VH-VL binders against Protein ULTRAPETALA 1 (ULT1). Designs and how they scored, part 37

Target 1, 237 residues: Protein ULTRAPETALA 1 (ULT1), of Arabidopsis thaliana (Mouse-ear cress) (q8gza8)
Amino acid sequence: MANNEGEMQCGSMLFKQEELQEMSGVNVGGDYVEVMCGCTSHRYGDAVARLRVFPTGDLEITCECTPGCDEDKLTPAAFEKHSGRETARKWKNNVWVIIGGEKVPLSKTVLLKYYNESSKKCSRSNRSQGAKVCHRDEFVGCNDCGKERRFRLRSRDECRLHHNAMGDPNWKCSDFPYDKITCEEEEERGSRKVYRGCTRSPSCKGCTSCVCFGCELCRFSECTCQTCVDFTSNVKA
Key: E = the ipSAE of ESMFold2; O = the ipSAE of ESMFold2 at other seeds; V2 = 0.75 times the mean of E and O plus 0.25 times the DockQ between their complexes.

## First folded at step 16 (VH-VL; framework fv_prolgolimab)

Design j5 (from j1 with heavy chain Y100W R102Y; at its last look DockQ between E and O 0.38; V2 from the best seeds 0.49)
Fold by ESMFold2 at other seeds, look of step 16:
Structure j5 (fold): chain C 237 residues (1-237), chain A 121 residues (1-121), chain B 106 residues (1-106)
Amino acid sequence: as target 1 above (237 residues)
Amino acid sequence: QVQLVQSGGGLVQPGGSLRLSCAASGFTFSDYAMYWVRQVPGKGLEWVSSISYSGGSTYYADSVKGRFAISRVNAKNTMYLQMNSLRAEDTAVYYCAKEWEYDSNEAFDIWGQGTLVTVSS
Amino acid sequence: QPVLTQPLSVSVALGQTARITCGGNNIGDYNVYWYQQKPGQAPVLVIYRDSNRPSGIPERFSGSNSGNTATLTISRAQAGDEADYYCQVWDVSTVVFGTGTKLTVL
């Protein structure tokens, strides 16, 4: 721990060169070390991402399952969940890095050093009891009036309703599946829209793309749109 | 009504080849990973290979890597195991299995009837 | 890959409780699955993720997992429970089965 003038601790001081030897995707930032990581699903294939290790003990995972994916700042547990392992809850053994060409679970690497030290001083629990697949609520805009209507994404049926609505370029308020409404109904005010129904945070980032995580709820193998074709056919996303 | 029906076993000499088939019915085959598990008569279970829902990812036990190839044809609801360079220790009953519906890397809920492969001179 | 060690055989009197162990280094860090296999048949899942029963499995089947030992417990043993039992884990990208236990109901 350096006593610098309010500046970031340099990432190169977090680990010795030999501790990172033969790891794939090593990138040393200003206050972190980043490596490639992944999680294996025999159903969907390997999910690949980047893991950042901070001196605070924080671990952040950025998904790179597909081009243009913007799923960043995930915890390892959230990454395990969204890789198609929603109920496993054993992320230290299920999230891996590549060392010498071989998958090595995080629990057997030095990468947990700061996390382990930090967790001994923290009263918070990182485990989610009874965790469910949790996509944040999303909004679909009416083609006629521009008003947005809230969709819940908590079950496969609800996810399908949202998927179909997003795929309809002429979607209107009258197509809303939960209630009979028209463009006459008031839109939710912006202050309410920040609440997305996630247990983690009222303004949670949530899972915004199922392709990056291989989410089971968005698996619509009978759908021919490019997003569903990519999800159903993608080997390594 | 969910079923896995296997075929393709038999007697083969060391160094020979054999292809096993596993035909599925009663569920949406293309949604699930599929597996091969073998059992030497009178002995325990050993995982052999797995294939992802689309066929794009495959996994193998170390004992069969480079010799066995798993594949699937989703339009035919059928998975295959191509076994090459067979050895005496490959003698076993081979089961195909479907992963359990709920989550990936869970249990194996539906199994085929088993197919005997004998590798002997 | 790790070895999951089970006793070769376990005997239980009719109506009594049987316990079948599955030993592995730090097995409590894994989700453990249990299968029942009767002669000439394929295995059947009886416990998933340490302690949960799939539909159709009687509540007298239960499981636990901590430290270096997972345990399958069969209370009020019946003649139909006589079978081979296997534990199983997922290790990174591989599947590992236990050595198997023959349960005999006396």
Scores: ipSAE 0.513, ipTM 0.819, lowest interface PAE 2.0, mean pLDDT 80
Fold by ESMFold2, look of step 16:
Structure j5 (fold): chain C 237 residues (1-237), chain A 121 residues (1-121), chain B 106 residues (1-106)
Amino acid sequence: as target 1 above (237 residues)
Amino acid sequence: QVQLVQSGGGLVQPGGSLRLSCAASGFTFSDYAMYWVRQVPGKGLEWVSSISYSGGSTYYADSVKGRFAISRVNAKNTMYLQMNSLRAEDTAVYYCAKEWEYDSNEAFDIWGQGTLVTVSS
Amino acid sequence: QPVLTQPLSVSVALGQTARITCGGNNIGDYNVYWYQQKPGQAPVLVIYRDSNRPSGIPERFSGSNSGNTATLTISRAQAGDEADYYCQVWDVSTVVFGTGTKLTVL
């Protein structure tokens, strides 16, 4: 008597069905909505791809638009550049989805809702610092197969997902919160395990560690794991 | 030194056809997208059609889709616009244009001299 | 697609500053390009990406773009600046021109 409402409706909770009406290529994952997208270059033609929208505000694009496309996952800005628009940097208006058979720019769709919310929250949180402050991605290893799975740490909820996974000695690929996967899914190649969120630039002001006692965003004083209990018990003021 | 030289305009009856030509020199023609932009006398500019560097992709304004066909022959450094089922509202000066090298896909730096097409009974 | 509305005409006295507007919903989210077209001639690009000048365009030409309005500014207007001016954006997969403005230098 498995309860699949929560898992099957994660993507459905991101958008109402009517908000996605007539969009091409809609696919609902564990914690994302995927749609067909593209970007037009009059020089090179249309590049087509798949866009994943996450509750964290992350946007990921996988492009198979040309033979020998070597990019695995792209930001919308990188996809715009990959399509041949190297200097435009207006991806919200240049990356499109198909709604009712027509190209519609991302800026005129609901698909940017979580991206916009994430940008506002991060900006408010880091107003005095003058730069966006975000945690880097982290990885959790499967106890069954040893494969590592990427966790995004952009919000308190995402940090909690990572914290809970780190505290579970029996964590496995099927427990992955962002998508229903198994150990059969390929692990990210080592070259793709570059942390995301805070840029790799030396000028990045992001949090370089994100554990129970790293910062308020990743602290979970209610957590019963020994690391958090020790941290909470020993924290002064 | 870089130039676009146009030909093929003239007077034609409604429902008729014309083919415009745009011959390029002074740059590597096959590296760039090419464009047709028209201007109704006394009015503003309107994008008509675009063709990719190889000719593999073509784009059209809704007002001409299905009636006009853009093409290019890179070996001849020449772009063409085949205009069929012409209407009075197609009367305009037609410019060919080269995409701007430094801001690809969004701007045009070299334009032809313009070719007048008049569609009139 | 954005509709790019420009005033039909603008007049400026010799040596004064002219401002030509290009109105569009959220045009500040686009790269705006400006073209000058003199009678009987093809257009010439004078501003790219809102505020930058191509090589050979006098510093008297400047541009700005925010909110719903992009503006071409021509300081110290000269007789040779008399022309039609068009704004232009890239919208998704198409090129969109403004309605055009005739600048008259008095």
Scores: ipSAE 0.531, ipTM 0.816, lowest interface PAE 1.9, mean pLDDT 79
ESMFold2 (binder alone), look of step 16: mean pLDDT 91; pTM 0.914

Design j6 (from y6 with light chain V95L; at its last look DockQ between E and O 0.50; V2 from the best seeds 0.58)
Fold by ESMFold2 at other seeds, look of step 16:
Structure j6 (fold): chain C 237 residues (1-237), chain A 121 residues (1-121), chain B 106 residues (1-106)
Amino acid sequence: as target 1 above (237 residues)
Amino acid sequence: QVQLVQSGGGLVQPGGSLRLSCAASGFTFSDYAMYWVRQVPGKGLEWVSSISWSGGSTYYADSVKGRFAISRVNAKNTMYLQMNSLRAEDTAVYYCAKEYERDSNEAFDIWGQGTLVTVSS
Amino acid sequence: QPVLTQPLSVSVALGQTARITCGGNNIGDYNVYWYQQKPGQAPVLVIYRDSNRPSGIPERFSGSNSGNTATLTISRAQAGDEADYYCQVWDVSTLVFGTGTKLTVL
C-alpha cells in the first residue's frame, strides 16, 4: 500500500482501544482523539474541558467554563492559566483526565505520545546545523462574508489544506477544514491576527525562516499554480 | 495586619466530634482559597482540607474524607472544620492557612497559631 | 500521592553551608516549596516555586530543583536557622509535604 504524507490520519488510528480503556469522555474524530480533561484550582474549583490530541503533536483544549471567550481553543498551558493556576506553569502534571474514576495527570498517560514525538523532532532539528522550517500562520478570506479564518502551516498536511483553500476562488467559511463553522462564527480580532506563530525580527513582519517562494514543505512540484511554478523554477536555479 | 486566629480545639473521646474555627483579618477573605493542615506532635505536616473562595468546592485528604467537613462564612471572615467520627490518629495540631497571594493554589504564606486536638479516652 | 523523602536530620557548623534534600520521582517536574518551622510555631514559607524567596527571607536561603531531587541551601548558617524544614508540592488536586528534616547548627 502507498505511503504518503498527504493522507489524513483517522482518529481511531492514533491509539489502541486498550490505551484509552476506562478514560472518561473518549470521542474519536476524523483526525483527532478527544477526551474529557480538567484542571483543579482550590480557589475556583475544577475547570472541565475537552482535550483533542492530533497526530501532529498538537494539543487543543476547549474549555466549557468560558462561554464568552473569543478563542475556544487553548493550549494546555493556557488552559492551566485560565483555570486559575496562573503561576504554576506545570501543565503536564496539573491538567488531568479521568481514568477509572480517578484524576490522572497528562504526564502519566499515553495522551502525550504524539506531543512528545513532535517535541523531540523539533529539538533534534534545532541542533542539526539546519534551520527548522517554521511557517507563519496565514488567513483565508470567505468569498461570501469576507471574514478571515486562521490556518496553521506547521505540517505538510496543514500546508496542503491552506494551499487548497487559496486555490479555491469560491472558498467559504463552511469550507473551513478544522471545524464545522458558518459565516455566523465571529472572526478573530484584528489585534490577534498579528501573531503568526513565528519569532518576529524587529525589521520583519513575518517569520524570519519563511523566505520568499516557500520551501518543499509548502510547495508542490506537480501543482500548476503560479506560486508552485515560481518555487519550482527558483529551486532549480 | 494580615492574621488568622484559631479556636475550637480540645480533648475529645474516640467517635466524638469537634468544630475548629479560623477567623481572618487584614485581607479580602472572600478572594482566596483557605486550607487546613495538621501536624502530629513531634512529626511532619499533612494537608487535610481546602475550600474555594465561595465555599462551592471542597477538597479532602483521603485520610479524612467522609468524616471531616470544611465550610466558610464569608460575611464573618471565618472558616470552619467540622470533625466527626474522630480517631486517635486525628490527634494533632491543626493549622489554618491562606493561599500565598503571589503563587496561587500551591503555597501558604499566612498560618494560624495552631490548635491542639487530642483524641483519647 | 507521591512520597517526598527528606533526611531525618542534617548538621551544619556555624557559618557553613547546609543543604537539605527533598527526593521524589521526577520532582523536577513539580514546583517545590520550602517551609521553616521552629518549635511551637507555625511554619514559615522560605522558598516558593523552586528558587524564589518571599519578602523578608535572607538571600542566604536558596533553592534548586531538577531530576529527582530538590535542594534547600542555607549559606552562612546562623544559630537562628536551627529548625525543621519541609518541602512541599502540588499533586494534581492535593498538596503533599516532605517527611521533614531537623537542621542542627553546631
Scores: ipSAE 0.708, ipTM 0.873, lowest interface PAE 1.0, mean pLDDT 81
Fold by ESMFold2, look of step 16:
Structure j6 (fold): chain C 237 residues (1-237), chain A 121 residues (1-121), chain B 106 residues (1-106)
Amino acid sequence: as target 1 above (237 residues)
Amino acid sequence: QVQLVQSGGGLVQPGGSLRLSCAASGFTFSDYAMYWVRQVPGKGLEWVSSISWSGGSTYYADSVKGRFAISRVNAKNTMYLQMNSLRAEDTAVYYCAKEYERDSNEAFDIWGQGTLVTVSS
Amino acid sequence: QPVLTQPLSVSVALGQTARITCGGNNIGDYNVYWYQQKPGQAPVLVIYRDSNRPSGIPERFSGSNSGNTATLTISRAQAGDEADYYCQVWDVSTLVFGTGTKLTVL
């Protein structure tokens, strides 16, 4: 199909000049806009870096706190952890830029425009076979006790953990990757289980029982299971 | 046992100065950020100031910037708050606090006993 | 900085469940902390990061946070739970406390 939505954009077309007014460290590149950013830890002080915003929705942070950091590319979440806020996990509110001399969190700036649009396209796209979708929760049953344990599928790594667990016919509660648990822990309440499934197919009860339309997060080309082989072969047609 | 023991405080006229002290024991003082939080009698809590583990970074609420100075001497396990140009609205019980060891300096788990500062003519 | 609004007072019958709210625009996007303060004493942390209990805090204390409201829940209220309660968040580079709630156990 024509790639009008994926067309390379010049950095000067990403934001109106009014939208960047009074931001510190603005640099407009050929395919990005760059600004000074930071994250504060009262234990360690302020970490200062440069944020690049791309039309693809990608966000890259290069730390300038030490010579030689310019080539390190961090996600905003990794930068939040790098700054000493390892347990906060709220990078949209904790990573800031300077506007008019004041710290302003990314969530209150236009800088997330393309990131947010990329997330919407992933979750709501109905235009192409390869479009990514937002996963609902999935559940894996213990082979010993039958209790189901909740997997939240929001990243490729989390999807891989769930995929591997479903491929293991001997999976047990003790194999749960997020917490140390046993069969003695209580199962999730039934109301939480109603949200399993796929937004693209009402009859799909989860990625282990079907191929979610347009979902690439839970299928792996290096996996030899028949579901992944079939998915990989079919989406390349 | 982890303890924060405060000293200083008292009655002072507007425009005057006081220095509060907070002596720590029972933990490695130099590993943690330290905080001052105040409470007007009968009212709520307000964060005042914070200092990094080494003392290299300091942070202040807007209401005290330029008038208060937080410091620490790690060799003495002691944090200080120098309060200058005091105003009536600075009247409060002042607590020192230690950052919660499990949280990215977003909370406090150990508090001193509190020291009353009264600014009145 | 955000304003965290709490009801001035809440009353609960002995053995019943108390709920103390902390209101703020999009407070669900913050980590919320709760402190208990008894008369003449320093505050004590009872909930961290929305719903976790420090060691030594009874399981009847629980927390939730979504949308514009965080809630501290005290099940099976005891006379010893009577205290002032404050919510708190981290806002960019500062800390912000709620207005405080006096819980009375009847």
Scores: ipSAE 0.689, ipTM 0.870, lowest interface PAE 1.1, mean pLDDT 80
ESMFold2 (binder alone), look of step 16: mean pLDDT 91; pTM 0.902
ESMFold2, look of step 18: ipSAE 0.541; ipTM 0.818
ESMFold2 (binder alone), look of step 18: mean pLDDT 89; pTM 0.886
ESMFold2 at other seeds, look of step 18: ipSAE 0.664; ipTM 0.859

## First folded at step 17 (VH-VL; framework fv_prolgolimab)

Design f1 (from j4 with light chain V95L; at its last look DockQ between E and O 0.62; V2 from the best seeds 0.64)
Fold by ESMFold2 at other seeds, look of step 17:
Parts: C-alpha cells; structure tokens; sequence
Structure f1 (fold): chain C 237 residues (1-237), chain A 121 residues (1-121), chain B 106 residues (1-106)
C-alpha cells in the first residue's frame, strides 16, 4: 500500500481511444485522464465539474460552480453531496458524464476501471474479515523500554500494522498506531494479556487456525519483505 | 394542513392542449422541487416532469419531451403543466407532488388529489 | 430507463407476513422507495432509501434491497394494508416506478 508517485503512468496509457469515444470534455494529462462530469438535483439543477481519473484508482473532481465554490478537489461522494444529493449516497450512479449527448452514470462507464481495481484489492481483504475464524491479539515490544503493546489482528489493515511493527527493529511506543502514547504509558497488566480475543480463561491460547502466518488476513501481497514474499509463495494453490 | 389542490383537467381531442394547475398551501412552496406523475386508471405510475425550486431547471420523461412544459410561479404558490399535441396515450390521472424535505429529490411525501385528463376523439 | 418488475398480486392471511418484491438489474445499487396507494387516493410513502420508515408508518413495514431484488415486508398484516404498492428509484435525472402489486389481505 506504498505511495505510487514515482512510478505513475502517463495519462495517454490509461484508456484506449475507443473507450473514451464520444465522451465530452476529454483531456489527457501527464498522469490522468480528465472529463466533464456532473450531478443532477431536481431541487437545484445540474452541478457541472471536471473529473480526473488516476491509475492509482484515485478520483478527483474540481467544481466549476464559480465563484461560489471554495472546494478545489472533491471525492465523487463529496461532489454528490455538494450538488445537493446529500442523502442519496450513490455517487457511482448519480455522478454522470456525457457520452453521445446523453448523461451516463459513472457505474456504466470505463472511467471506474482503476477505482474498481483498487477496490478489488480492498475487497479481497474485506471478504476475509467476514470469515468465522478470527486472529488472536498479538504483542509488539518497544525497542527502548521493553514494554509490550497490544495489536488487534481482526482486519487486513490491522494485520498490516502488526506486520510492519514486527518488521521494524527500532519499533518503539511512540510508533503505536492505535493511540498517541510514549514509553511513559503503563504496560497492560499480565493478567489481561492472556485475553487475546478468545474466552478469558487460563487455558485459552488464542486461535491456532488464525495466526499472522497461517491465514488469509496475514497475507501482505503488497509488502516486499522476505517473510511476506515467502508466505505468499508457500500458501498459493 | 399541507396540501396540493389541482385543477384544469378534462376532455380534449387528440392534438389539443390543456393546462393543469397545482396550488400549494401549508409549506414554503419556493423551497422545493415539484413534480408531475401520471397514472392510467387501473395501471401503474409514470413520472412525467419536474421543476427546480426556482423554476430554473426543468426535466421531462421522454414520452412527453417537446410536447409538455412545466412551469411555476412562486409568488402564487402554483405549478403548471402545459400539455400540447395531446395523444390518446396521455389519458391518465395526473398528480402533482412535492419533494420530501428529508430526501435529496428522490421521493415525494405530499401528492395532490389528481386531475383526470381524457384524450379522445 | 430501467424496468422495475413487481408481481401483479400478492395474497396474505390476516396476521401473517407479506413480501412484495421489486426486481431490477443491480437494483441493490439504487435507493429504493415504496408507496402505498388505496383506491381513489394518492400514493403514500411507506419506505425510503431501502429500509427507512417515514414518521407515522407502523414498525410492521420494513424494507430491504440487495443484488437484483428489493423487498417490502409487512408483518402482522391488517385489513387496512390492502392496497397497491409501487417501488421507485432515481435513475440519473429521471424517476422510475415499478409495475405495481395488488396486496390482498384474506
């Protein structure tokens, strides 16, 4: 999930000419494709703007409601709200572009290609969150004071936070992602450390089928450290 | 207390014209989009037209575009539907409706009583 | 313009649960509204944005929307629930109503 600023593709490579055929306001930038877009409110009329599509999956909308619009870059959801459709919350269907003179919702265009690809990465992680098996909590020790801090491993993002912390030989309490703490904060009591998301009992060892190196939640396909590479290679079908 | 009172229906020959009126009371008319929805007796509902709070934007179903014109006079709390080049398939009960204040123009909470328009030779 | 298909009629025994479906391609990606219409009367909004009730609508009315089907559910059906029911969505700049369902309470 690293930044992609140094390796972004040229805008001309994002879509075939046929895919943008008859679309109004197409402008190809250095690392994006820009098109005219809008959103309709029967109360207020049409709001018109420009949508930029990036290979990262990012979508940026610049409002052309001048001079009364102070927001320069909006997400599609924020633009939907800005146009007066606050309660709809369906921007893929409510934000449109003009193709062949007709309003066409973003959901029926190729413009969501990169957004959808980015979402699929997130959805693969999301699908495993719904699994009936959960990771136990894990602890990471501070390099400076030796105190251990509890990490929840219930989602891909949380597993990533733990993985990154375990891979940092200089990890310290100030790097704790859940709270702004220092070495001054007291360590969790040992009696509480036995509770790892299972029934609190002396015999609970956590979920053996749901540890970082043994389940799909712990796969960090976008991480380049050797441990993740080896794990991904060893568990593929 | 909130109500929409309609008038202007009747019998008309194909190719003729009618103007429907919808008078509002009990709410601030100029805050809301307004709508026309029609229903063939014993059949379903069809959205016909809508108009923005100020009258600056109008929208039409394809079946009536170019033939019908929606308008409003906010000082009179009244919306109109000018129906031209009427066809037999335009025969219906026409309802005016107010957008629901709690929704972003996707629903109607108050409807008029309905006005019958009959187009026949 | 999308087509919202509803069964022509649904029957339910007094006190039982009625389910009225509204079928449309990917209707789960839309906000679905439901209207009740009694003979000779204008429609009344009973469900908005899939599953919410306006003030004054009994709790026994509920809604859901997923995939290709939205459903209006009326639990503990009463004689007064006998009416026509329409689903409705917003499509870009137009409104689309379902074909309508006659609910009969036996």
Amino acid sequence: as target 1 above (237 residues)
Amino acid sequence: QVQLVQSGGGLVQPGGSLRLSCAASGFTFSDYAMYWVRQVPGKGLEWVSSISYSGGSTYYADSVKGRFAISRVNAKNTMYLQMNSLRAEDTAVYYCAKEWERDSNEAFDIWGQGTLVTVSS
Amino acid sequence: QPVLTQPLSVSVALGQTARITCGGNNIGDYNVYWYQQKPGQAPVLVIYRDSNRPSGIPERFSGSNSGNTATLTISRAQAGDEADYYCQVWDVSTLVFGTGTKLTVL
Scores: ipSAE 0.718, ipTM 0.878, lowest interface PAE 0.9, mean pLDDT 80
Fold by ESMFold2, look of step 17:
Structure f1 (fold): chain C 237 residues (1-237), chain A 121 residues (1-121), chain B 106 residues (1-106)
Amino acid sequence: as target 1 above (237 residues)
Amino acid sequence: QVQLVQSGGGLVQPGGSLRLSCAASGFTFSDYAMYWVRQVPGKGLEWVSSISYSGGSTYYADSVKGRFAISRVNAKNTMYLQMNSLRAEDTAVYYCAKEWERDSNEAFDIWGQGTLVTVSS
Amino acid sequence: QPVLTQPLSVSVALGQTARITCGGNNIGDYNVYWYQQKPGQAPVLVIYRDSNRPSGIPERFSGSNSGNTATLTISRAQAGDEADYYCQVWDVSTLVFGTGTKLTVL
């Protein structure tokens, strides 16, 4: 079941609590995790800001170093330049967060997980259909036992299977399309549920609870509207 | 001519103090971050400390944090390194250096002549 | 904080090509700088941002950086190239020098 009226609570699933342990300024939002970050110029001192990490792989920085900052959302590269390091052009190693009171570059943190996965998959995808879209798995709950079963959303056929399962109010574990299972099979561990679905973001409008193909309200493979086609083909991590 | 001229240094007992000076000429001193880098004779280079253009921000290597204090007086075109609680391992040639305008924060274009500091037990 | 490992020494025959390596985890993600230091002298910058030469540095000096290794290359080695060589990176808010390499021209 999908509910476009409610915000999907996926921010708490982006990282385990221990992965964020000792980080300064952690705030978990509805679809992001936010931390304090900075960039150092020995000429000008430390520039301090807030970094938002999205499941799409997007990274947003709100610079707080200058009260009159005209750009309220920066990429990491733009923030590096704004801090006085224009010639460096190595933001992964120059933008830092505070962990246990120490500056740690983004390249050495879990915070780049979604950025790296999205960029790697999109630039080197070996999908049989040649699509460059990266999607996370989704889950469907059994009507009898309440256990959730993992659906891969890698092809149009797999998206159809998930769509059909969501539309079946009597869906059971025995209806699982990947294997012959019953309610006796153990549910996926919570660590696998971190890869659930597509999330809503300013750069990714539409159906965020099941699939990114199709039309704006339900991005299913049968929809030929240009917005859904363009979104699926051009999503960047 | 762009130059950095160092002074200070010498022999000191463990636990003692010294102040190094670095006088700049031939460029606008107050536009640049300045640096101290040291070298144990026969060994490699080690960054020690940095100071922002105004003196408002200072940075230190872990090996000297809490013991050394970098400062500058822009009106005198001079940077200083106050070294306290000196240890035998602080024995080195100390260089001051100017950040390179083309790659600020990452490279040095002008170095001083070096000043030997000896901490003898 | 990171360690940049260089060989302790490298030997090269006069007129041949010398290669000095600088090893570090993912060093290809950094801008690498190289310094030449002769005995009793301050270091001199010879390569900046992996592969560029400052004014006054001969074209015989070149650099590369990818993966876990940066390399300083000195073609047509001359007796005057005998010196210590250091790589250096910026890491977060600190500067880190390599361990240094003594180049001997035979």
Scores: ipSAE 0.565, ipTM 0.824, lowest interface PAE 1.6, mean pLDDT 78
ESMFold2 (binder alone), look of step 17: mean pLDDT 90; pTM 0.888

